# Designs tried in a protein design chat: VHH binders against Salicylate/benzoate carboxyl methyltransferase (BSMT1). Part 32

Target 1, 379 residues: Salicylate/benzoate carboxyl methyltransferase (BSMT1), of Arabidopsis thaliana (Mouse-ear cress) (q6xmi3)
Amino acid sequence: MDPRFINTIPSLRYDDDKCDDEYAFVKALCMSGGDGANSYSANSRLQKKVLSMAKPVLVRNTEEMMMNLDFPTYIKVAELGCSSGQNSFLAIFEIINTINVLCQHVNKNSPEIDCCLNDLPENDFNTTFKFVPFFNKELMITNKSSCFVYGAPGSFYSRLFSRNSLHLIHSSYALHWLSKVPEKLENNKGNLYITSSSPQSAYKAYLNQFQKDFTMFLRLRSEEIVSNGRMVLTFIGRNTLNDPLYRDCCHFWTLLSNSLRDLVFEGLVSESKLDAFNMPFYDPNVQELKEVIQKEGSFEINELESHGFDLGHYYEEDDFEAGRNEANGIRAVSEPMLIAHFGEEIIDTLFDKYAYHVTQHANCRNKTTVSLVVSLTKK
Below, E stands for the ipSAE of ESMFold2; O stands for the ipSAE of OpenDDE; V2 stands for 0.75 times the mean of E and O plus 0.25 times the DockQ between their complexes.

## First folded at step 9 (VHH; framework vhh_5c3l_4)

Design j6 (from i2 with S52T G53S; at its last look DockQ between E and O 0.25; V2 from the best seeds 0.00; counts 0 for: pae E 18.2 > 2)
Fold by ESMFold2, look of step 9:
Structure j6 (fold): chain B 379 residues (1-379), chain A 125 residues (1-125)
Amino acid sequence: as target 1 above (379 residues)
Amino acid sequence: QVQLQESGGGLVQPGGSLRLSCAASGFTFSDYAMSWVRQAPGKGLEVVSAITSSGGSTYYADSVKGRFTISRDNAKNTLYLQMNSLKPEDTAVYYCAKGPEYRSSWYKLGEFDYRGPGTQVTVSS
């Protein structure tokens, strides 16, 4: 699975005032995010809110990592699922700034810092690397420092780094993507993901795949991260504890299903092709995350927080424009999978249908979603 | 009510040793990170050492590293500080401090909910 599919969420209300605090570089990067044709600007605004929400956890864990490791002279940081790199550079900047400020406060030399950006080998790392000189220039201005940036191509469901080499791992909105479509989805035909009409067997299939994938992720990272190293992870998740079919976040998979159904009705897509297509995605709740982490056993949980987000369209005056923006966002995360399964010729028509469905259903415009933030220490 | 009571301070010659103890009650001791902080005459508070709730990770200020050892006995609800090779600059009131309620088992230097009344350590000939 391509980590780049993790970054797109429907439109949000957004508080721009936080973007102005202290960070001209951060403000400039926020303004440039989401400028791709398939991602308008909604993706940038959501990712900025997610990073802002996770910032206190990231700062605290960075500080505690430095103190618990007794201020090492060398730090290796990994950003998993970096895609285009803009939000990854925001996270890396916060980590480096935290380290430098802490070292200054305690009168210690700042460490040399390696920042490893991970994505699949198909990621355009060269486009991402073009930001490195700009990033280091900004870092020299704000922090009188620089860092070494490397690419780490590969799936985070495989080994990515040498043993005991990493001090801090960050990943945002990547780990809800599964390594593969779950097995045994026979009773969920016509649905791309879990819906209220799905059988319990579909939920169990998705949960089982998530449990395997996240267990493997934790085991692999535990070999690569030093004892007392830290990991900060952010998921698309859900708050529901007792209704496994309720989804806080997943109306967009339902709208995509409906859009494909329209194409089946028009004879452009076969029903059997639709029934064979499923999203390799899972939105865990707090208990599901906690159970996997505790059963795997390599990590101690420091924080585990749930945060709600509003998916409304309050900044969009035109319902058609709002529908198009959401279509572009979902297209950015889903198009490679859709092309591989259905072919390229139907994609423009499909997302025209999606945009229309968004505009016709008021409930789809005023929904909330959930993010889960977990911080871990390697035992 | 949280209660922390330090003991084991006193007068000691340079190069000597002391072992501080802190008896804790009124909270689940094993759930919280703990620290030792000190205040030398005319100075502000300095974090000397900290330890996670499990005892698995520790912090030491540079001025005491290699000479002081923090430990805890969660069965006895007691925090310890073994102080070896004492120097005149170690002269201070030493406080036992409980980590803040809002966090997990890990410490953040300089943040605590409660501290004890302290015990005086004086290093002089």
Scores: ipSAE 0.000, ipTM 0.185, lowest interface PAE 18.2, mean pLDDT 79
Fold by OpenDDE, look of step 9:
Structure j6 (fold): chain B 379 residues (1-379), chain A 125 residues (1-125)
Amino acid sequence: as target 1 above (379 residues)
Amino acid sequence: QVQLQESGGGLVQPGGSLRLSCAASGFTFSDYAMSWVRQAPGKGLEVVSAITSSGGSTYYADSVKGRFTISRDNAKNTLYLQMNSLKPEDTAVYYCAKGPEYRSSWYKLGEFDYRGPGTQVTVSS
């Protein structure tokens, strides 16, 4: 029996038979590029805040990783779903800083560090890479060190790295995006996402897709990450355990749905197009997240934290301005997908409506967004 | 008030073993990383070993790797250091040290805000 038959674990090739349309839609799951007013780079304040919130978890896990790996001379870090702009480097900076401080403290040499920035091929990597010189300068000033930055274009629901090559993975506000729109959403007409009026079948469809996607993610990463390597992942999540359909009336997808309905009413968007549009998104609760991780079995959960954000703190004194800022943020993350489905012509009007809806919900000041931070160790 | 009390030190021959214990009180023990630090005569303070609040990760100085084992029992509020294959160069006062809160602050390995009075370890033929 010729030992050369290394059972090439069939690269879980996503079934190539994805309808061209579905593939096109998935390709549109990139953030708005550039540095313009509607760019992700210019409208990612919330994401920055979330990164700051997760910083302690990131630091602890970085230190523990270094200790458990006995202070390796080389570290490879991956930022998955890096999007575009300066925020892509925030986590990496903290990781490198943490490593250097720790090494100094214990009189060890700092490792060489490779940093891989991952996103879909359609992502505006150029905008991100333009920040590399600045990033390196800051590193030199603070730590007298540098890292090597690479791009890793591709879906994080596919293989991205060689086996046992990664030490630390960070991903913030990326994994709540699904690989595709869930199937069997025919009864969720008029809603872009789960609402209290949605059928239970819609919830189940979304949950199932999330479970599949996140399981796949964990499996893939388990092949790429070294033993005792770490992942720090941040999700948009929810705290509700008892009502799976409950979403705040001021939920960003609810508001977007309302805005689109306005356009349908005005004759600018067809009802059929609206009914055909669903967000490839899911906001898990802590239990759902934990179950997927435990079931997959490749990682141990070190920490799992839920953080509530009062969106009211983001509102400037001017309600109108606050509405616009929120609209811009949602636009930055959804515009490519919306354009792909509805066309470019309605986008400005749509987000004007969105801004209006934000201002009308004075009660939305009590809107809490929930972020879930999970740290994992490869078994 | 934070209290740390080391025990288990003494005189041992080269190649011998000791187990140090540290009893902690006055704080939530399970929330803090802990360390063992030592000071040899005429030398500065050295971090020997450290352990995270949960016990999930440990650090050892190169000089003690493979010989010493740090552990903790959070239910008993106790830190341990098993010292095997002791050498004359291990002779020092050993201190139990309390680190910063693991969940609430940036942790620097080996940093401490409190330490015990210490226990003498002497390795001599």
Scores: ipSAE 0.006, ipTM 0.304, lowest interface PAE 10.1, mean pLDDT 85
ESMFold2 (binder alone), look of step 9: mean pLDDT 86; pTM 0.877

Design j7 (from i2 with A33T G53S; at its last look DockQ between E and O 0.20; V2 from the best seeds 0.00; counts 0 for: pae O 8.6 > 2, placed apart)
Fold by OpenDDE, look of step 9:
Order: sequence, then C-alpha cells, then structure tokens
Structure j7 (fold): chain B 379 residues (1-379), chain A 125 residues (1-125)
Amino acid sequence: as target 1 above (379 residues)
Amino acid sequence: QVQLQESGGGLVQPGGSLRLSCAASGFTFSDYTMSWVRQAPGKGLEVVSAISSSGGSTYYADSVKGRFTISRDNAKNTLYLQMNSLKPEDTAVYYCAKGPEYRSSWYKLGEFDYRGPGTQVTVSS
C-alpha cells in the first residue's frame, strides 16, 4: 500500500471549533430517536423492505467473502448508518446466519463475529442497544451462536475503524446523505432539492458533493477493510440518465418543498429561511455511482443492481392514511434537520401539509422508488 | 433442460495431472455457482471445489488445496478443474454440479440442483 495514500487522507478532524450553523446542520442528520409514533423505529417499513430486496446480494457476497478469505475464525462486520431500532440488526442477522449455514455445510467452525453499529453520535443508540439481548437470543436459537455488538459513533465520512480490521461492511439507505449541503445553491431558491426548475448549476453542485463524499467514503473504507473484504451498499437512486434535473412530482423532497411553500404563504415560515434550506442529499444513478467507484479504484464492483419498487400506497384503502404514513416516514428521517433550521413549532403543521400533498397527487398512489444495490470487493 | 457433461477423466500415475471440463447447457451458466464434487468408492459425496457465478470467488477442499484449480468460461458455458499432483486418494468419480440460483434466499456451498453423469478419475501406479 503506497504510504502516500496514508498521508493524504486529511483526517477530516471535525474541527470542533467551527460552531458554524453548517456543522450544526450536519449534526442534525440523524433519524428521529425513540420508539414513539414519529420515531424512525416506528416508521422504517420502507427501509425494511429495501433490506429484504438486497438480501440476495448480501448473502452471496457474504459467502464469497468467506470463501475468498478461506473461512477465517474471526469476522468483523460493520453496519454503517444503522439509525435506530430493530432494523439495525436485520442485515447483521442475515450475515451471521449465512456464515453459519455455510460453515456447517463445509464442516468448518463458525467464526467469532464482532458487529459494529455506526451512526452519528447524535443517533439514538440506546433504542438500538435495547434490542441486543433479543437479537442474541434469536441468534442462539437459530444458529447456536452469539455476536458481539459494539457501537461506533461517528460520521462514515471519517475514519471509524483500525486499518485492515473489517471484513464486511453493510450500509443501507445511508450513503445518499451527504456530509454537507452543497455549495453554490443560491439559484435554487424555493427548492429543497433538485427539481426540473432548478438550474443546471444546482445539479452540478449536488453531483460534485456526492462525488467528493463517496470518494472519501471509499478511500476511508479501503483503509479499514481487509483485502478481499466486501461492502454491500444500498442507495436511494434514480433511473433517469438523460435528464439530470428530472424528479417526479411525488418526490419526497418536492412534496416537502411544496409543503414549506404553503407555510410561507400562510406566514408561518419566512421565505428567506426556505431559500436558505437545502437537503444534504443525492440520489445517484447507476452510471454516476459506477464512475465514482472506478475512479477511486480501491474496490472492484461485483454487482450493481437497480431496483424499482412500489411503495405500496395502493394497498391502503384510505388515502388519508396513506398520506399520513408517508408523511411519518419522511418526518422520521428529516425532522431533526428541519427543527434545526425552522424550529419545532412548525413541524406538525408542516407534515400535515405534507400528508395533504401526498393525497392530492393521484400519481402518488402508484409511487415507485429506486434503490441501487452495489457490492464491492477490496482490491 | 439443464445438461451437464463432464470430460477429461482417465487413468493417471501418481503425481500426474488431469484437466476436467464440464459443458453446460439449458440454463444461463453465468448466473450460477458451479462446483466439482467427487465420490470415491465406498465414500460419500465430497465437494472438491466451487466457483462463484462471476468467477471472482473460489473454494477448495483442504485435501486438494494447492493442487487443484477451478475456473470457468462463461462465454463458453464451460467449467474447468485443473488437477495437479494427483494422488491415489483422488481416485473418484468427479461430477460437475450446478448450484442454485443466486437469487435464492440462501445459498449453500456445494449444493446443487443438477449434476452431470460424472467422469472417472483413477490415480494408480
């Protein structure tokens, strides 16, 4: 490993000192904690579904990893962006189960497994850790094995683990969150994100930030993952290749923008505050994702899949209820950030508006989302 | 219909080499893990080697590690097993085996839906 690579990764030392409003905003990139009605734990059905969709890729890569590493006696797994709740353990459970089944089949001993759950320090880890006893019990019943669970608080855009210590990384619906809001979005007024009315410069700004962040991510992980180690990463993505500004009318950030505009119209939110708010988010297409990976060069792409699936709104008999469920889901992932910028007072009204907007769009009943699943091998 | 046909077996002296081939048809070869399994007289079926659909991952039984090499050509729908430094204990019928579809809920190494008729490998002085 060229020693030159070690020195150039600027320890993104969270310069603690720049209390910049921007840092506060980034710190708010955690999901709603607890187990209440508005918690991520209670409103993460979509994420669960996505995990299920990615399961085959996860299983294959887990087995291939074990094979390539000649069935090591110790495995360290990291869940990056674990958020809070039971879903944090779903992927880990599948990984462990896969390993055990494989080992049994080839008459080898199962490895000891360390599991590291990573998220921002502000994440509600307590809610997650409360599930550890239950998780271990289930593992014991199913596999007659235990897993050691650890917390790894920090941004996955920073160094999290020791060099060559990780064997498998899983991350689902986390890496589409950027490390910060892109710069030079001044001309994207009234929009929280990219829309068809956004200037091309806004798209470029978001793409550039994504490229930077994901490149950094790959570099960091390349230091932490052993040779032939693997990553399975799932993004919110898009299928559109020809129009980078295209977002459907039912896009969650578009609906949120519309909702906020209503509040501006009603005098509850200032226009200036709205104009100053942009989501630190990017939904790459397959090509954009591939290009970053290839350009960084530390990983080989094993699989790259695009999955479009129905959000299931059509199963709900009550449009109002469907709207509320969607609003709750978006609230769970965005509320801390919104509170940090707009204050707590408008949040309930905001998501009432959001729910309303969902119901007003007939096309939202058949809303589809795109997930990108990529599996990588450390070179 | 899934078809697997092994070839390349035969009689060889200890220390000799053989290369087995398996021609596959009737399925998308590149979508499946493939394996070589063998059965010696009076013994059960043993997984010798396996290779992932892409060829990026391989498995070898301890008994053949360093001596055997599994490979595949997805363009030719062909699986290979290079066997070097053969020993009398390698004497067995060798089968090409098709793994389950990768999109299955669980994969087991060496599990197969189909296997070929086999080819006899005899290592004897």
Scores: ipSAE 0.013, ipTM 0.304, lowest interface PAE 8.6, mean pLDDT 85
Fold by ESMFold2, look of step 9:
Structure j7 (fold): chain B 379 residues (1-379), chain A 125 residues (1-125)
Amino acid sequence: as target 1 above (379 residues)
Amino acid sequence: QVQLQESGGGLVQPGGSLRLSCAASGFTFSDYTMSWVRQAPGKGLEVVSAISSSGGSTYYADSVKGRFTISRDNAKNTLYLQMNSLKPEDTAVYYCAKGPEYRSSWYKLGEFDYRGPGTQVTVSS
């Protein structure tokens, strides 16, 4: 969201009737966009769905953290991989609301809350920072509170915070991004990621990179989070336990690979460019997550859940709208990498191909993406 | 409909003990934080203790810390309060309360609390 747009749109006020209390703040964010085909609006809806799925885990862990720490007067939280704009505050709102409502219930003063927003240094933090005064005004109205917001630029595969300073860490749909494309990724030409025809060596390369990255992540966070502090993490994952190569023909990286192959066939993208492009991504299963966490050893697992999650919108009238909505969502998360590698000129055409591929298969129109929600307590 | 029924109150001498129970129905008990709330004569409501949905985390007001123990049995949908070393200041009506609903509502904070009719605890003589 453009900073000028964020601050000039009155629609950031609550405008729902009383029957629709859930996500009123996030609904206001959606209304503030207003643009059809705006990838920001589609990404905002995706993040709302992901948060709704994870909300019971996030609320429970926030509540138990407050009780176990005996209602501290100061709390520092971090949102890792926050991106930019108003969506950076989705989980932060839930955390603050849980804390304030619980404190109100037990007649304790609400703590001062520091919210640290992390992303890479290239992130447009200023767009998010310009929203902070509005967010705090809404918090004062609804919660009689405010929070302090700070940027923490850097890779979450490095140290980001001083030792023993954080109480609660949230990260959603960020940790499946690898620190780099796996090394020695052979014989996977024409594919951006693992598919059923990939060699076992491709799977092993991706798994090995994920194991290194997530182990490093846990080790680094364990130095920064207080004893009995908590993390709530959400991944794009998979349910297949015994076939590491299986990815549905409707897997979003498979659909994107097919779309790029169409452009190669049409002469718009070179075959060598396609073959050189691989996603720095891994979708773990439950056992793979559990194994890394247990081997690293700094954290106790509180919850580890697998959920079905639809990328499309259930209220669309036809599958063309669902296909376009999925394309917009995948575009929002992949476009910077695609532009850097292929250039901007092919992106619109690419995602037209993507949306078309979704409509050509019944399974792709109704597919369910697996999400894994894990909550951890620092030992 | 949410229903909470307290029992176990009565008259007790200072230094004595009582055990309160609360039977819950009409909601998924194991999903919610539960609390004990009391109202002494002429006073407002005071949350005495709370327990997380799993039973793994507890809260106690300073006035009862070390003397009262909250517990729950999720299989029986029952909340308990063991009250030891009772003082005259503990005289109150004690209510079982379902913990707050956590909602994304800028205008409806705290609206959905539920409590039972209460049980009288009198610490005298």
Scores: ipSAE 0.421, ipTM 0.784, lowest interface PAE 3.5, mean pLDDT 80
ESMFold2 (binder alone), look of step 9: mean pLDDT 83; pTM 0.848

Design j8 (from i2 with G53S K108R; at its last look DockQ between E and O 0.07; V2 from the best seeds 0.00; counts 0 for: pae E 19.5 > 2, placed apart)
Fold by OpenDDE, look of step 9:
Structure j8 (fold): chain B 379 residues (1-379), chain A 125 residues (1-125)
Amino acid sequence: as target 1 above (379 residues)
Amino acid sequence: QVQLQESGGGLVQPGGSLRLSCAASGFTFSDYAMSWVRQAPGKGLEVVSAISSSGGSTYYADSVKGRFTISRDNAKNTLYLQMNSLKPEDTAVYYCAKGPEYRSSWYRLGEFDYRGPGTQVTVSS
């Protein structure tokens, strides 16, 4: 059998014909860099909380991976969508700690570990890499081991790693970002995202794009992950199954839309610009997520959990401060995109409006977010 | 009350096969990892094999790898151990062991909060 038939699975090259404008927009899907007041690093408390919530799933899957792979001497871990700041290391720390504790318990040598931090090239990797010495110090103290940290710049909707090179992938609060804004959203005017007033076609468009993107993601990762390798993925999701258009009135994109409408009313933003802006985002429910995974077929679902939790107004006594904190959080994840479309001049005013809207909605005090945690095994 | 009951042990010649079963009751079987552990005369307890709550993950000791297969039927609340190519050194009391809850705690290999009374496996010519 002539070894030449290595079916070069055509590198699913993303169709190069992405209009320059679309590509520019996708490039803006990075989080705010630096360590300033508006940085992702400074405004990622929610993400930290979510990581903590997902920790048990991560630990279990790490242990099972090690066992199934018969305690390999080398492990390569990837953090996809790492953003910037200390939070990038939280999952990695837990993974390494879990491995070391397990190895000690079974009297095995701990593996050498490569850690690859992935995000878009435009991401502020420097801020993240500055934490590497501290991270290694903590590892040495806790586990008497070190991790080798690498950057992997690129979209996780493209090939990032060599074939069968990864053992464990973690991604938290990244995969709900789409590769692009869905097409055919012309009838969703005035809304940045899906609302109860959106046409059904808008929902379908978003769902279709999500299905396409996440399918691609799974396919790509299936090539990169070894057999019995694991993925632990956390999404912003929703629990609503019966009304696909339902979004909480205090949903962050709804509030942002309201804020932008205020600016339109004040003459600071053109209505046409607002109508042209849609978020490349989707919050799947459990069923939608499961269907994509099953249909793609490269991975087995180990566990799929839905977690609802309070967005943390619990810790702030002052409503105004709470509003500002929430505004800062949303700003940190959306500002580059907004600047690309609306310009820098309106951003401060926009998020002042956003903060105001948060405080005006008494019901926002009870705002809950849903996180979906899924663990997968490569078949 | 948690109950585990092993069966299927016995005397077998070298190269022979046995299938152990463990009937579980008194807890939600599907929520817990399970293990087989064995104790040979004069030796300590050894983890032979483990399986996650869902059955998606398995572990085997080096000494039994390729010869033993652990499986579970959650609908029947039963754990199995297929033992092939048995050796004299496999002679031991085999115990079914209940691990921690899979979704609520970390699985630690060899850790268990309950084990059955055991079944004797003797491999001898």
Scores: ipSAE 0.000, ipTM 0.309, lowest interface PAE 11.8, mean pLDDT 85
Fold by ESMFold2, look of step 9:
Structure j8 (fold): chain B 379 residues (1-379), chain A 125 residues (1-125)
Amino acid sequence: as target 1 above (379 residues)
Amino acid sequence: QVQLQESGGGLVQPGGSLRLSCAASGFTFSDYAMSWVRQAPGKGLEVVSAISSSGGSTYYADSVKGRFTISRDNAKNTLYLQMNSLKPEDTAVYYCAKGPEYRSSWYRLGEFDYRGPGTQVTVSS
């Protein structure tokens, strides 16, 4: 397809200021997510913003895949780390809509589409599966089509699909979670993660674990994805190349560490408990990501982009409201681990401290987060 | 402004070799993915090979895998295609193409914003 032609087709060219109003499913999702009662989990607004940011890359790679595979009559798509509820379908809807619009434009029959939703076995797939009839109803209204939805429970650090069965894989804000806490984390006491005061050995341990995990992920997916199939992956990342320890004082794991240290000082949490708690997390930079992909060797990089944007909870005028919003978001993602390690009784107090710490730094109100979007083609 | 000039084409026998080069100017060569595309007589444009801006990642069409090698010299602003074990089916005009401002390392139809005038490769007995 001529790029000039692609850019003149409104549905093949995405405009972020129109995306929620252009499609009934996206409009319905916006209404249920924002109009009155909170209909999404605390992290759902973040997932929607991240998808909107990555949407141009996702659309372009979906179109390229269809053209390079010469418009197959069957497509199998996977969403890895899908979570639960309506957000499981955000990327899938965009993929299906892109395929249908492209096929209509070039006068080709749309393929049958299998949509595989992956998360850990403990995920609440049943809530997501109950949404499937609604999703297919909306898809029939907007696209005169439907898709087949399947669950694929398991860790994406293991095999999930049969060989050469997938055409397109999407994963957003899931691959920064490590398979385990890095081994040999020495001399990082009082910190849940890398901070500017951490030793170089902490950085090396986290990087080593990420390299192992992401290499394994790529190798496993390379067995499952067809030749010339594609992946679009989005990470929480960082831009710094010359100080591997640098994390801003507003980094959410730094704020959580500070909050736990307050509780240690007040006698509510033991110091040894704090020192034993580490996040299984890594935020790569562009070069680290590129090096793993190139060393593993199964994939060609199509796009690798770094994006900065302000989170919505920092645009409130009231600093206390912004602090509560961030605290609620981080609580949603971290509370099960915190309860398992520290017990339930300190959690409310912990996140009161967190919300306060957010308000104590002017830069935290205008915090710019970094996301890395990478798209890959299977060789 | 942007200039891409291919050279190294010609007439060869089946099984022979050619090395194409493409001299680039008018843009920061090392910032862009580059590709070789070809057009056989009476056929559409086919992406033969592509290379990332650093040279670290490459793509080859199935029809040329194992026979063609793409490379680049960012210090000399030059893209290369080594073509070995040439077949009559390789007969085409070969174009050097600059990737779009997205800095994509691989695309097919319509994913380049400039190409050179091309160089003819003819493989016949």
Scores: ipSAE 0.000, ipTM 0.128, lowest interface PAE 19.5, mean pLDDT 78
ESMFold2 (binder alone), look of step 9: mean pLDDT 85; pTM 0.870

